# VHH binders against q9xw16: the designs that were tried, part 68

Target 1, 132 residues: q9xw16
Amino acid sequence: MSGWNAYIDTMTAAAPSIKRCAIVGAADGSVWARTEADNVFKASEEELKTFVALFNDVTQVPAKGADIEGVHYVVPRTEESLIFGKKENTGFFAVKTKSAVLIAVYEGPNEVAAQVRKAVESMQTYLNNAGY

## First folded at step 6 (VHH)

Design q28 (framework vhh_8ghr_2)
Fold by ESMFold2-Fast, scan of step 6:
Structure q28 (fold): chain B 132 residues (1-132), chain A 121 residues (1-121)
Amino acid sequence: as target 1 above (132 residues)
Amino acid sequence: EVQLVESGGGLVQPGGSLRLSCAASGFTFSRSYYIGWVRRAPGKGEELVARIYPSSGYTSYADSVKGRFTISADISKNTAYLQMNSLRVEDTAVYYCARKGWYSLGAMDYWGQGTLVTVSS
């Protein structure tokens, strides 16, 4: 029973174009909360461990891309605590806090992406201020 | 600073309609807030009837009112509305407008004073 599930609900309500999302530990990629059932976030523990390690040096990520849920995304650029990627009409935003990484996978055009980014960055700010 | 003010309550007959308004001040609907309508009837607990996240357009409803009630918001007026159609005697309650920050877990953080809706013949 995790209180973190309420944050998943909050992110999906703020940006309804989020198809799947998760909050994972920054150190190990362990899942704290994720979308479930028909919208289950399907990434394996090994994939998540690899993914969160990308935040150790985000400058290398655009050359290699990133894998989430077995899907390879082109990462056009990164910011210090932000990795985002695109694959056709699908994309993701991932942000790192002190202790967590938030990952949101969405579908839709670039206008939709802006709303998803705002939701994820707002949660990042909240969690950092809360000490996470 | 934050204030929510309800209006539009009253006495209506079964099958009638009523529109409640919630005027907000001290914050803007352009930011990350839910606005909800919570009702309390004598002998019943609180029920979250409807909520809206104005900046995304997300809405949700309790099963008891789905198809009969519609929640909406006017961002420019910073006002939320609850359109109540096909009213039933069991809809009789005090209706509260409430705010919840998207970033907060659990309960609503600010409440209006409530408006009474009575559905009776």
Scores: ipSAE 0.005, ipTM 0.220, lowest interface PAE 11.4, mean pLDDT 83

Design q29 (framework vhh_8ghr_2)
Fold by ESMFold2-Fast, scan of step 6:
Structure q29 (fold): chain B 132 residues (1-132), chain A 121 residues (1-121)
Amino acid sequence: as target 1 above (132 residues)
Amino acid sequence: EVQLVESGGGLVQPGGSLRLSCAASGFTFSRSYYIGWVRRAPGKGEELVARIYPSSGYTSYADSVKGRFTISADISKNTAYLQMNSLRVEDTAVYYCARYSKYLPGGFDYWGQGTLVTVSS
């Protein structure tokens, strides 16, 4: 019933500047949960399949950027299990766990970005410890 | 020992209002839990109509009730409320208060006994 949506709720409650987010399968980009209604996360299955494949070698991403919801983001650098990007006043953080990828799209300045990053990294740690 | 106890159900005419209460014991709303209202009508599946994360004030509603129902929580009383306005015949159901951990797939770990809401003329 609540399923994976409970994790979406937790992230958006912790960082209200998250406008849209999703939890997807790391192997195939299948959606496990996403924000809905006025905050619907709109990425297609094809786009998500392409996106999660970026985690196979994150060092290649800064040269190409990343596409989420049809928006091309500049990715300035990556870390082992983290891809983030920015386009004007919007940005995203995506983190990989053992079996999932968390994607959060936010709006606001760098101070807001730090809050969003903390929220997704906390969830990443929890899910890894839970075996996901 | 965790308990959730609902009250406030009853019979109302279409267009009327009811307020449901959910008194919680054995845990505090300041911890990492959502409180939700789930309804079940004869012949229908369960529907999560509203939820709240009391520590942050975050709320979410099913499209079927958005704009008509309001969920709230009083941390000091450890009680959650569902204010139901502009009630429709299709809102007739048993309403359950339920707790779920933000960290568990599937989520709901404790349920109240339910309270019946009947909307008819």
Scores: ipSAE 0.000, ipTM 0.166, lowest interface PAE 13.2, mean pLDDT 83

Design q30 (framework vhh_8ghr_2)
Fold by ESMFold2-Fast, scan of step 6:
Structure q30 (fold): chain B 132 residues (1-132), chain A 121 residues (1-121)
Amino acid sequence: as target 1 above (132 residues)
Amino acid sequence: EVQLVESGGGLVQPGGSLRLSCAASGFTFSRSYYIGWVRRAPGKGEELVARIYPSSGYTSYADSVKGRFTISADISKNTAYLQMNSLRVEDTAVYYCAKGYYRTSWGLDYWGQGTLVTVSS
């Protein structure tokens, strides 16, 4: 592999509506790779540690919501390895793999949300099959 | 293929300073990833003390070193640095340069060999 930045590039190419994204460690929220420059993913280590811990029991998340990049998102529902949220014209999809959590923040109408979800879930499947 | 080579460690008195260097080959610092300094103190686990995203210049630090350590990167030289000031006995550790890998995956392909920093009178 060309390092973890290649997966970031693959996801953003598959879903251009992804504004910012990151791949972080599932156990501690440590950042493996993220978008940079004008699209830099700006989450603190403490925020990411808190965020990945949400996957320990996703059923509690809709009652609390989730914070990403200092923005509080309403989480309407969760699936076993998927947390997603919406705030006005922005949203996110986060999926857990064996060793990682993929987080993609997008901007746009509901039409683009489905494309972003597909890109993130496809990468989740790929990484799980690769042992990550 | 990917290599990280640390240098600059040594023996220093409490309150002293050291600058560690991490020379990278097999990849470039213009990519969307981080370079970090991880230390392992005698009898302790690994601690990520500083990281930098070379493409953006964003940096973050462990609370134990904030205000004393400064991480930087020179993209043209493909080299990262850790400037360590006001060193304490508790900073004694082997310091590793690592590329963007999760803590339990450190040391597979993208860790350096480490450089020993001893802070002692």
Scores: ipSAE 0.000, ipTM 0.134, lowest interface PAE 16.4, mean pLDDT 79

Design q31 (framework vhh_8ghr_2)
Fold by ESMFold2-Fast, scan of step 6:
Structure q31 (fold): chain B 132 residues (1-132), chain A 121 residues (1-121)
Amino acid sequence: as target 1 above (132 residues)
Amino acid sequence: EVQLVESGGGLVQPGGSLRLSCAASGFTFSRSYYIGWVRRAPGKGEELVARIYPSSGYTSYADSVKGRFTISADISKNTAYLQMNSLRVEDTAVYYCARSHLYYGSKFDYWGQGTLVTVSS
């Protein structure tokens, strides 16, 4: 059986400053797993479909920014399979694998941003190696 | 040091039940680890029969045991269990408790000594 929630738990354990996160399909933004309850990842299906489409041409993203959970983030730059941004006390890292996009929203200073990025990139490597 | 100690193996008739226990020491059931049960019968390769991620309760099973085996964990006792029901002769094997990092999938870094399960009439 599928059990993507274990991967959510792994990312949040590696970077406790992650407030909300999700693993979604790269083709359509369908939710495979997300944080729930008090930490529910609140992005709509339409917003996620729009968000994953940004990976079709990441070079356009810094000019427009990105929307996650109804919040508009400034995206200062992008890398090949990485979009990240900031808005006041919050930030996010999103990475694309072959079949998935991982999105982690965090709060905290620069020290926690580095930890969140490492956690998300480690999971990206693991999923790519697993064929996802 | 990290240790995993199995117990509960033995001889049972077809259709019977056994419960295996795996007591862990030297680490806690943290968000970094799966605990799995891997079996090996004489002349056969290793088969991962069940796996649990104790922090979330996520479980997975080999098709050969689905509906018959149940894996569980008690975090407060740092112990994992394999409840084996409706046992078949083909379940005869040495059963190992093993730890893996979530990122390494089925690659286990620590193993118990193994416990023999024999299913025969």
Scores: ipSAE 0.000, ipTM 0.146, lowest interface PAE 13.8, mean pLDDT 83

Design q32 (framework vhh_8ghr_2)
Fold by ESMFold2-Fast, scan of step 6:
Structure q32 (fold): chain B 132 residues (1-132), chain A 121 residues (1-121)
Amino acid sequence: as target 1 above (132 residues)
Amino acid sequence: EVQLVESGGGLVQPGGSLRLSCAASGFTFSRSYYIGWVRRAPGKGEELVARIYPSSGYTSYADSVKGRFTISADISKNTAYLQMNSLRVEDTAVYYCARLPSYKYGAFDYWGQGTLVTVSS
């Protein structure tokens, strides 16, 4: 198989704790690819548009948190192209590339979060180098 | 109302060129969609020959047309194109413009009317 879903498969293979993920357009939050079936990524179009706009000023995000799939996450800190958050046993990492935002939602203890972050950042580097 | 309107089909000699156009209305190319060109010849199944994700510029092609066909999109005109070069008799088919939601692998949700391309000496 080819297309954007191959990148989803690559990330989930690298970090099996990823429960749901998506690749969306940085400008508008349009979905390019997402996990399906038992792991369907459920964010609405309006929520994704709001979410990708957070990258316009990441310094504001810790004060208000972030919403993904109707779940409100506490965002402790941000980096220029990285937003991450946690709520109980769930968390997410989101990174911005030139044209895309990658969002990975995971479940599990903090010890697996590093694997998820590494998988998402590796894909971010690959897509940036490919011009996306 | 979502519509895809095709134009540019016709009769051409082997080795010739044609440019197909697909004008989209009722949605924008900057949303969750690939635009693809699917062909069907009498007695054969459907073949996805090319697709583009207009918001990123990502393209892919079937092996049968790679190097001969080029897909492109003009977001400002909400129109996709298929430039067909070095046409062969086996390229004879009805060509459909189709919308493919990026989150539904291989599931076309809207189709154009089709435009006939005949490659004959």
Scores: ipSAE 0.000, ipTM 0.126, lowest interface PAE 15.8, mean pLDDT 82

Design q33 (framework vhh_8ghr_2)
Fold by ESMFold2-Fast, scan of step 6:
Structure q33 (fold): chain B 132 residues (1-132), chain A 121 residues (1-121)
Amino acid sequence: as target 1 above (132 residues)
Amino acid sequence: EVQLVESGGGLVQPGGSLRLSCAASGFTFSRSYYIGWVRRAPGKGEELVARIYPSSGYTSYADSVKGRFTISADISKNTAYLQMNSLRVEDTAVYYCATYGWSHPYSLDYWGQGTLVTVSS
């Protein structure tokens, strides 16, 4: 009933330390939904196309890092459907589903990061279960 | 009071099988987003090895156990199970029954002491 923005609202409510997030197409990085206004997720579609292509071989990502919203993040390691990175007091988690990639940018220490990861992985599971 | 009581752990040889049970009281599994099994081994963090979604019947497994473990649940009896086949030494851990979404929509909750599974020769 409420479109893809309802899922954005659900993730940010579950982990208030998420500053900006988006749901994008896994094949092309097209934006399905993102945070707006004062918390606008400002990555270009060209940047997102490059980013989602990283999931084609996540083993290469730690050597290169990842760029989100014009910020270069160090990616210390990856898991099969998960890329995460850190830069100073900010970080991100990105997870791939069958059809989508969820990206959440947060600010805070490691305790906060753990909560953000749980929220993103929960949404990943929900979307996979729904066939996305 | 809310509790989960795990049982069925024990000592088995590599290649053996065990079936774990989780009995719930003070709440119903039908109200959980998913029911899962979490394990913790000495020197390792917690790992969610299996989960089942009551609303859809969908199941999901960690790569480390896929093809060897099977999760199931009897919602009417508030009991969940983990059938573990082809056990390996690396499966040695305390196994906890967990629910997601009971106390908070994005919280993985578990109660009880867990049940110890030791796989050795």
Scores: ipSAE 0.000, ipTM 0.096, lowest interface PAE 17.6, mean pLDDT 81

Design r1 (framework vhh_gocatamig_d2)
Fold by ESMFold2-Fast, scan of step 6:
Structure r1 (fold): chain B 132 residues (1-132), chain A 120 residues (1-120)
Amino acid sequence: as target 1 above (132 residues)
Amino acid sequence: EVQLVESGGGLVQPGGSLTLSCAASGFTFDDYALAWYRQAPGKKRELVAGISSGGSTVYMDSVKGRFTISRDNAKNSVYLQMNSLRAEDTAVYYCAAPLPPPEGYGFDYWGQGTLVTVSS
């Protein structure tokens, strides 16, 4: 068990519509913590390594989209340190901090997406301020 | 400012085809992904198809193989070719683009929509 699980719990409590999420290392995509059991985050190490490398130049991401858990998402646009994607009624938000990338996968309409984005950005701010 | 104008909707019999068009203006079209959403009576809005600025696509499972999304950057247009239409495809179809910063949760800016009715 890692202490990082507490941050997963904080995000899922703030946005219950998060189906699966993870905190991974920004340099290599190594998993620090993730949702488990019925909501296990299933991305492979190779996929996560590829995914975190997208933050080296987020402006190129909307041209090709992004893959998470073997699912291809269209990326409508990116912002500094933020990538988000959509497919059907699902989506994700991923944000980069100093040392980590937070990824949250959700289901639902724009109201749900707004909740999830807020939770992920609040955690991003907290971790950056804590030096992570 | 972003403007999206849909056209091509209408009444068609089951098994028929329609092509929807969306003309876009007010942003650098080539740099953005675009999407088609639909909303049937009494149902929530759902993403039918999306196309990246580089041309990669995503589809809702129930339309995969029947619908094709495409874009023409020279015309600032995105299209949805719908084949083998079913009664369950009856909906208002919306062209959608991402909102500019600081807002944004996906494809948040939508056109006025075009009605597609699949009925005999």
Scores: ipSAE 0.483, ipTM 0.765, lowest interface PAE 2.2, mean pLDDT 87
Fold by OpenDDE, second read of step 7:
Structure r1 (fold): chain B 132 residues (1-132), chain A 120 residues (1-120)
Amino acid sequence: as target 1 above (132 residues)
Amino acid sequence: EVQLVESGGGLVQPGGSLTLSCAASGFTFDDYALAWYRQAPGKKRELVAGISSGGSTVYMDSVKGRFTISRDNAKNSVYLQMNSLRAEDTAVYYCAAPLPPPEGYGFDYWGQGTLVTVSS
């Protein structure tokens, strides 16, 4: 197992509502790690390439939304290194580090979103400090 | 070639203490983060603690307040001080050097691991 997979496990353990998760390259959307088996993260490389490119201009994302795993999410707002979306009882948080994008797809009521955000932002902070 | 060599594992009683060491070579030690992972039988490998090049630390929740990760750049070594050990801490502990791209190509490097057994 890769250490990147351990980071996936760390985030999913911190927020049980996370159903699928991935760590991808910020430059090209290449998959470094992802949830597998029953909770396989299914986004294609092409889709991920498009997704990570959203961070080049996050200000435009709320107007367009974001697609992950073939699902279209409404994006209420963005921050410089944060994109999050919602669709019914599901959503996602995506945070950008120096070299990576962390994506967590969750399921549950709005109340679980805070825990998901905390999980991915904690990992974001650690990875940034680690040089990633 | 990157090499990591763990040591310090062994059998301890619950409540006991143990210090793990990892000697690193093959890369510019001072520039990179180091981490300890562990894998218990039948479980996934998990991050236990990490320390950045700048000395910032992160811990898994279950070890906060009990474990301390530190590094000695002069010795190219990383340590894990484990206090108040519990049975659930039993695992093979691995030292890792997660190297970012491009040098690491998104990969981390592992040692062979050292077994920690906590049992009465």
Scores: ipSAE 0.018, ipTM 0.372, lowest interface PAE 5.2, mean pLDDT 88

Design r10 (framework vhh_gocatamig_d2)
Fold by ESMFold2-Fast, scan of step 6:
Structure r10 (fold): chain B 132 residues (1-132), chain A 120 residues (1-120)
Amino acid sequence: as target 1 above (132 residues)
Amino acid sequence: EVQLVESGGGLVQPGGSLTLSCAASGFTFDDYALAWYRQAPGKKRELVAGISSGGSTVYMDSVKGRFTISRDNAKNSVYLQMNSLRAEDTAVYYCAAPVPPPYGYGFDYWGQGTLVTVSS
C-alpha cells in the first residue's frame, strides 16, 4: 500500500510532464497508490472499476473513448496491454501488468507524450518482472 | 501508404461558417479515431476536435458549441463544421490519424493542411 507510492515517485521523476498518476488493481480498480496533495489523482473507485474493465477487450475502446477523472478522452487506437487517450493538450497512458493497471495523465505535445509512454512502459516491465 | 487530404478552407468574415473535409486512404478507416488539429502563425499545433471510431467526440474548450466533428465511414471521410467563426480561429487546419503499432503517441500522421482565414 504505502510501499507502492515509491513507484509513483519513480515514474514522476523519470517523466516530469506526468501531472497525475496512479497504480490500481487490475481486477477491481482499487487504488494501491496515487499522486497526492497538489497533484492528487481524482478518479473515483467506480470510474476506476469501469476503466480497468476496458483491458478485458481493448479492441472495443477506440469506439467509445475513455473517461479518467471525469474527463472524456478520444482513444486513437489501443495495443494489447496499452490504452492511450488525447484531449486538447492533455493525454494519458494506461498499461496493464499481471495484477495492476498504471495510469499516467500528462500535458504537452507528442514529444512529451513519448517520454511519458517510456516511463510508464518501463514501470510496467519492472512490475511484471516483480510478479505484479 | 496512409494519405489524408484536407479541403474546404478559405477566407470568411467573423460570424461566418466553413465546412472542412478530410479524405482518408491507406488504412482501415473504421477502426481508428480521427482528429482535427490547427496551427496559428507563431503558435504550437493544437488538438481542436477528435472523433472515436464509434462516433464519440472531444473538443477544445474554446470551440465547444461552435464546431462539430463528424465522420462518414462509407466515404472514409471526416468533417469539421465550423460556425460562429472568430479571428482567433485563423489557422492552418490538419486532419490527423494514428500510425500503426508499434510506434505512436497519439495522432501522429497529418495531412498537408487547409488554410482558414477569419478577417473582416
Scores: ipSAE 0.376, ipTM 0.726, lowest interface PAE 2.8, mean pLDDT 87

Design r11 (framework vhh_gocatamig_d2)
Fold by ESMFold2-Fast, scan of step 6:
Formats: structure tokens, sequence, C-alpha cells
Structure r11 (fold): chain B 132 residues (1-132), chain A 120 residues (1-120)
């Protein structure tokens, strides 16, 4: 593959309800790749640094919720390597690999959320197997 | 098993108020966020309000300042105080809770709903 943008394209092709997504470094929130142009992922590096630090103790996240792109989401619950949030008709899934965090923001009814989660978890598996 | 039982719906005039209640059982209530959804005739279900386990809240833009979500952990209950009701608020309102790990993708357990009709 010619770079990290190919993985962004793979996720958005797998789940068309994904509006914006990014692959960021797990240690610092540095952006490796993100959606661009009409679907630019607008989180600042400072916001992303704060966000990836949530994976240090996911059990605390449902108490406060999470912020992505300046939007505050309620977090229903977490799993060891998964944070997901909801607000109105918008939601996100974020999964942690060894070296990365994948974040996908979607819009639409709850019935599309399962497809978005599947796309993000499939990429999580792929990156873990690739050593990331 | 997870059970969510809503109450408090009814017919109310525009500008009126209602309080919806949800009694929850069958899960560790204090550890999870809870939400209120609604479904209006001809529309899809939408998240109206959510409350974190620590009390942080989110609201749909059209209800901000009019609706207040709250929880009472001692009673395993969540509430939606609805003020300044509008005809567009007419819907069946559902209390919702997440499915325990490792399954689910949001608020996946739903109550049976309570009808709110705002009409003159």
Amino acid sequence: as target 1 above (132 residues)
Amino acid sequence: EVQLVESGGGLVQPGGSLTLSCAASGFTFDDYALAWYRQAPGKKRELVAGISSGGSTVYMDSVKGRFTISRDNAKNSVYLQMNSLRAEDTAVYYCAAPQPPPYGYGFDYWGQGTLVTVSS
C-alpha cells in the first residue's frame, strides 16, 4: 500500500455512513491519516492527545463522556479497546490497536452503527496483525 | 434480564410540561449511561437526551433549554423533564440502556415506550 490514506479509504468504502475518520498515534494523538476535502476530520492535535489518553483507563470514560471535533458525546459504556459515543443522529467508534487509535464519526439511525463498528473493528484487526 | 419501564406520557397543550420516568432493572445501573429516544410518526428514532454515569448530559439541539434529563441511582431511575412543549415533540418516548460488553453498538435495550401528544 502507498500509505495510511489507503486504510481511510478502505474503512469509508466498507461503511458509507462514516462521515469522517482518522488514524492517529495511540501514544500522542498525532494524525497518521484522516478524511480530507468535503469530509475533513477537524479534531485538533490537542483534542486528539486528550482523546487517546482516555484509553489509559476506559472505565472512567462513561462518567464524563468524550469530545471529538468540539462535539461532546455521551459514552454509553466502554470495552478495553473500544470507546463509542452518541449525540442526536451522530455517533463515533474509536478502537485502539498496539500503536494506533482509529476514530470513525458517522451520521444516521442506530441500524447503521453496527456496520460502522464492524468496519472499524475489521481495520483494528488488520492493523494489529500488521504490527500496528 | 434488562427491563426498562417508562411512564408519564399523555396529552398536553403547546407550552405545557410533562415529566417522564424510567424504572430500570437487571444491570449495574450506576456504571452505565442512560438515554431517552423518541420516534415521531413517519420519522426514525432519534436520541433526545443522554446522561453519563457521572451526570454529564447531552441533548438534541431542538430540545436544549427545554428538556432536562436526570438520574436517581438509589431508585435505578432516569427522568426527562419536558418544558415548553411543541407540536413537533409529539412522539413515543423510549428509555434506553446499553447492552453489556462485548455486544452492542450504543443504547441497545429499549423500553416499550410512552406516548406524548402535544396538541391544542
Scores: ipSAE 0.483, ipTM 0.769, lowest interface PAE 2.2, mean pLDDT 87
Fold by OpenDDE, second read of step 7:
Structure r11 (fold): chain B 132 residues (1-132), chain A 120 residues (1-120)
Amino acid sequence: as target 1 above (132 residues)
Amino acid sequence: EVQLVESGGGLVQPGGSLTLSCAASGFTFDDYALAWYRQAPGKKRELVAGISSGGSTVYMDSVKGRFTISRDNAKNSVYLQMNSLRAEDTAVYYCAAPQPPPYGYGFDYWGQGTLVTVSS
């Protein structure tokens, strides 16, 4: 198991509503780690390349939405290093670190979103402090 | 056993230059990314530059255009050329051999570090 996989496990443990999760390169969307087995994160490399590029101008994302794993999500708002989306009882949180993008796809009511965000942002802070 | 030995640190004036070297042993050097980290007093250790096994490089924003990371597989060494040094570059610089690509997984082999002090 790679070190990045450990971070995947940490986020999924912190927020049980997370169904799939990935850590990808901020520059090119390359997959560094992802959930596997029964909960495989299935976004293609091309899709991830497009997704991470959204962070170049997050202000445009709410108007366009975001696609992950072939699913289109509505993006209510964005922050400089945060993109989150919703679709029915599912959603995602994506945060950017110095060199990575952390993506967590979750299922559940709106109440679970806070826990997912906290899990991803905590990891964001940790990785940023570590220089990643 | 994996060993990383840094060298080249020292005292320089602002605007000066230094070249750090790291000699690696104990693993298949050619297959691994290498990286330089630094830790300033009271601050967290941070990634400065990384170089993949294939030669792709990454830099922290504050050193772009000033620092250059390179590797010599024949010598099992990685280097950090530091130009236009600033006071804020003062830190202990560490060589790391992270798990395979791109530039570290938080599970790295570390050297003992070399001190770089930039002061007038």
Scores: ipSAE 0.017, ipTM 0.333, lowest interface PAE 6.8, mean pLDDT 88

Design r12 (framework vhh_gocatamig_d2)
Fold by OpenDDE, second read of step 7:
Structure r12 (fold): chain B 132 residues (1-132), chain A 120 residues (1-120)
Amino acid sequence: as target 1 above (132 residues)
Amino acid sequence: EVQLVESGGGLVQPGGSLTLSCAASGFTFDDYALAWYRQAPGKKRELVAGISSGGSTVYMDSVKGRFTISRDNAKNSVYLQMNSLRAEDTAVYYCAAPLEPPYGYGFDYWGQGTLVTVSS
């Protein structure tokens, strides 16, 4: 278990609605850390490579949607370092740092999304300040 | 001001069909995804179907093969074709649009809703 697992634990503790979470390399989608056991993050390497590449031009993502763990999400809109999607009562937030992409998949009503976003953006800020 | 106005709801027998319409205004329609939600009595509001700005779609499992979401950018409208309706589809159906940054994320604008009642 790498030191990056501590950041996974921090995000999942901050937002109980997060079911699965991963920290991946922004350049190639390589997995640095992820939730495991009953809440294993299941995205493939090929899928993650495609996903992180979405941040090269976020303006096009709403037109296409995004796939995570074989699930297709509607992406209502994007920001420069933020991609989020929705499907039924589930969704995801993905934020980009200097060198990483943080992905959190959550389940619950729309109201829980605020807490999930806060959790991943807080970690984003922390990692950016740390040079990552 | 963002406005969403739903129409097309009503009473229908099981196995019947309805088409819901939503007229949108107050934002750059063709740049945003749109969605239909529904809320049954005593239940939480749930996402039924979504459509991206480019036309990609997502559906809840229980409506796959029966419901179709579509959009017409020239009319600033989104539609929900509902076939093979079931009693469990009874709910108020809402059209949803995302809030403009920086104040929101996800679907934050809602219409008044349109009631769909499926009953024999």
Scores: ipSAE 0.023, ipTM 0.493, lowest interface PAE 3.7, mean pLDDT 89
Fold by ESMFold2-Fast, scan of step 6:
Structure r12 (fold): chain B 132 residues (1-132), chain A 120 residues (1-120)
Amino acid sequence: as target 1 above (132 residues)
Amino acid sequence: EVQLVESGGGLVQPGGSLTLSCAASGFTFDDYALAWYRQAPGKKRELVAGISSGGSTVYMDSVKGRFTISRDNAKNSVYLQMNSLRAEDTAVYYCAAPLEPPYGYGFDYWGQGTLVTVSS
């Protein structure tokens, strides 16, 4: 199938350590696509609306951290269109495009995190160039 | 330019307490979260505790209720208060900080570590 789920499949193929991920609307956090079944991305609509609003001012995020799927993450720092967090051996990367926010939750050490960040940023670049 | 210097490790008996300290320099301390990691014998490094720039905290499950992370922005320091220590807490403990943009993917700069041994 082609559609937004194809982009989920592309990211997980590029970085197999991604455990769950989603593509959501930047304006409202509405889910466009997400991992399903055994790897279902289970954030609520209310949580996602709150999460995407963090991109309105990323400089405030490291003071409070961020919540995804009911899990509180410490956010070491942010960049203009990037929020990332850590908790135990898990973490996430979230990037904003023109119309979307991509969220990838992964498990593993720093070399794994580097691969996940690369996969998410590659998709961010692709979607921005495609007008999303 | 980032420097992290850990201290406070040592030998303690089970049930004892230690306070680890980390002195940080070379970055805007107040703006960043900081963390304590450990590497136990036969294991990989793991995130023990993290603290946001505003003071919210995260802990690994096995230390929750026993360890407390705190920070003192006036001293550019992070602390780990360890109570009710167990043999399984034996590890080298590392203070960790993020790298400056555009580099990094978590807590990417680590100190030299301080050894904690819990043994009778």
Scores: ipSAE 0.546, ipTM 0.797, lowest interface PAE 1.8, mean pLDDT 88

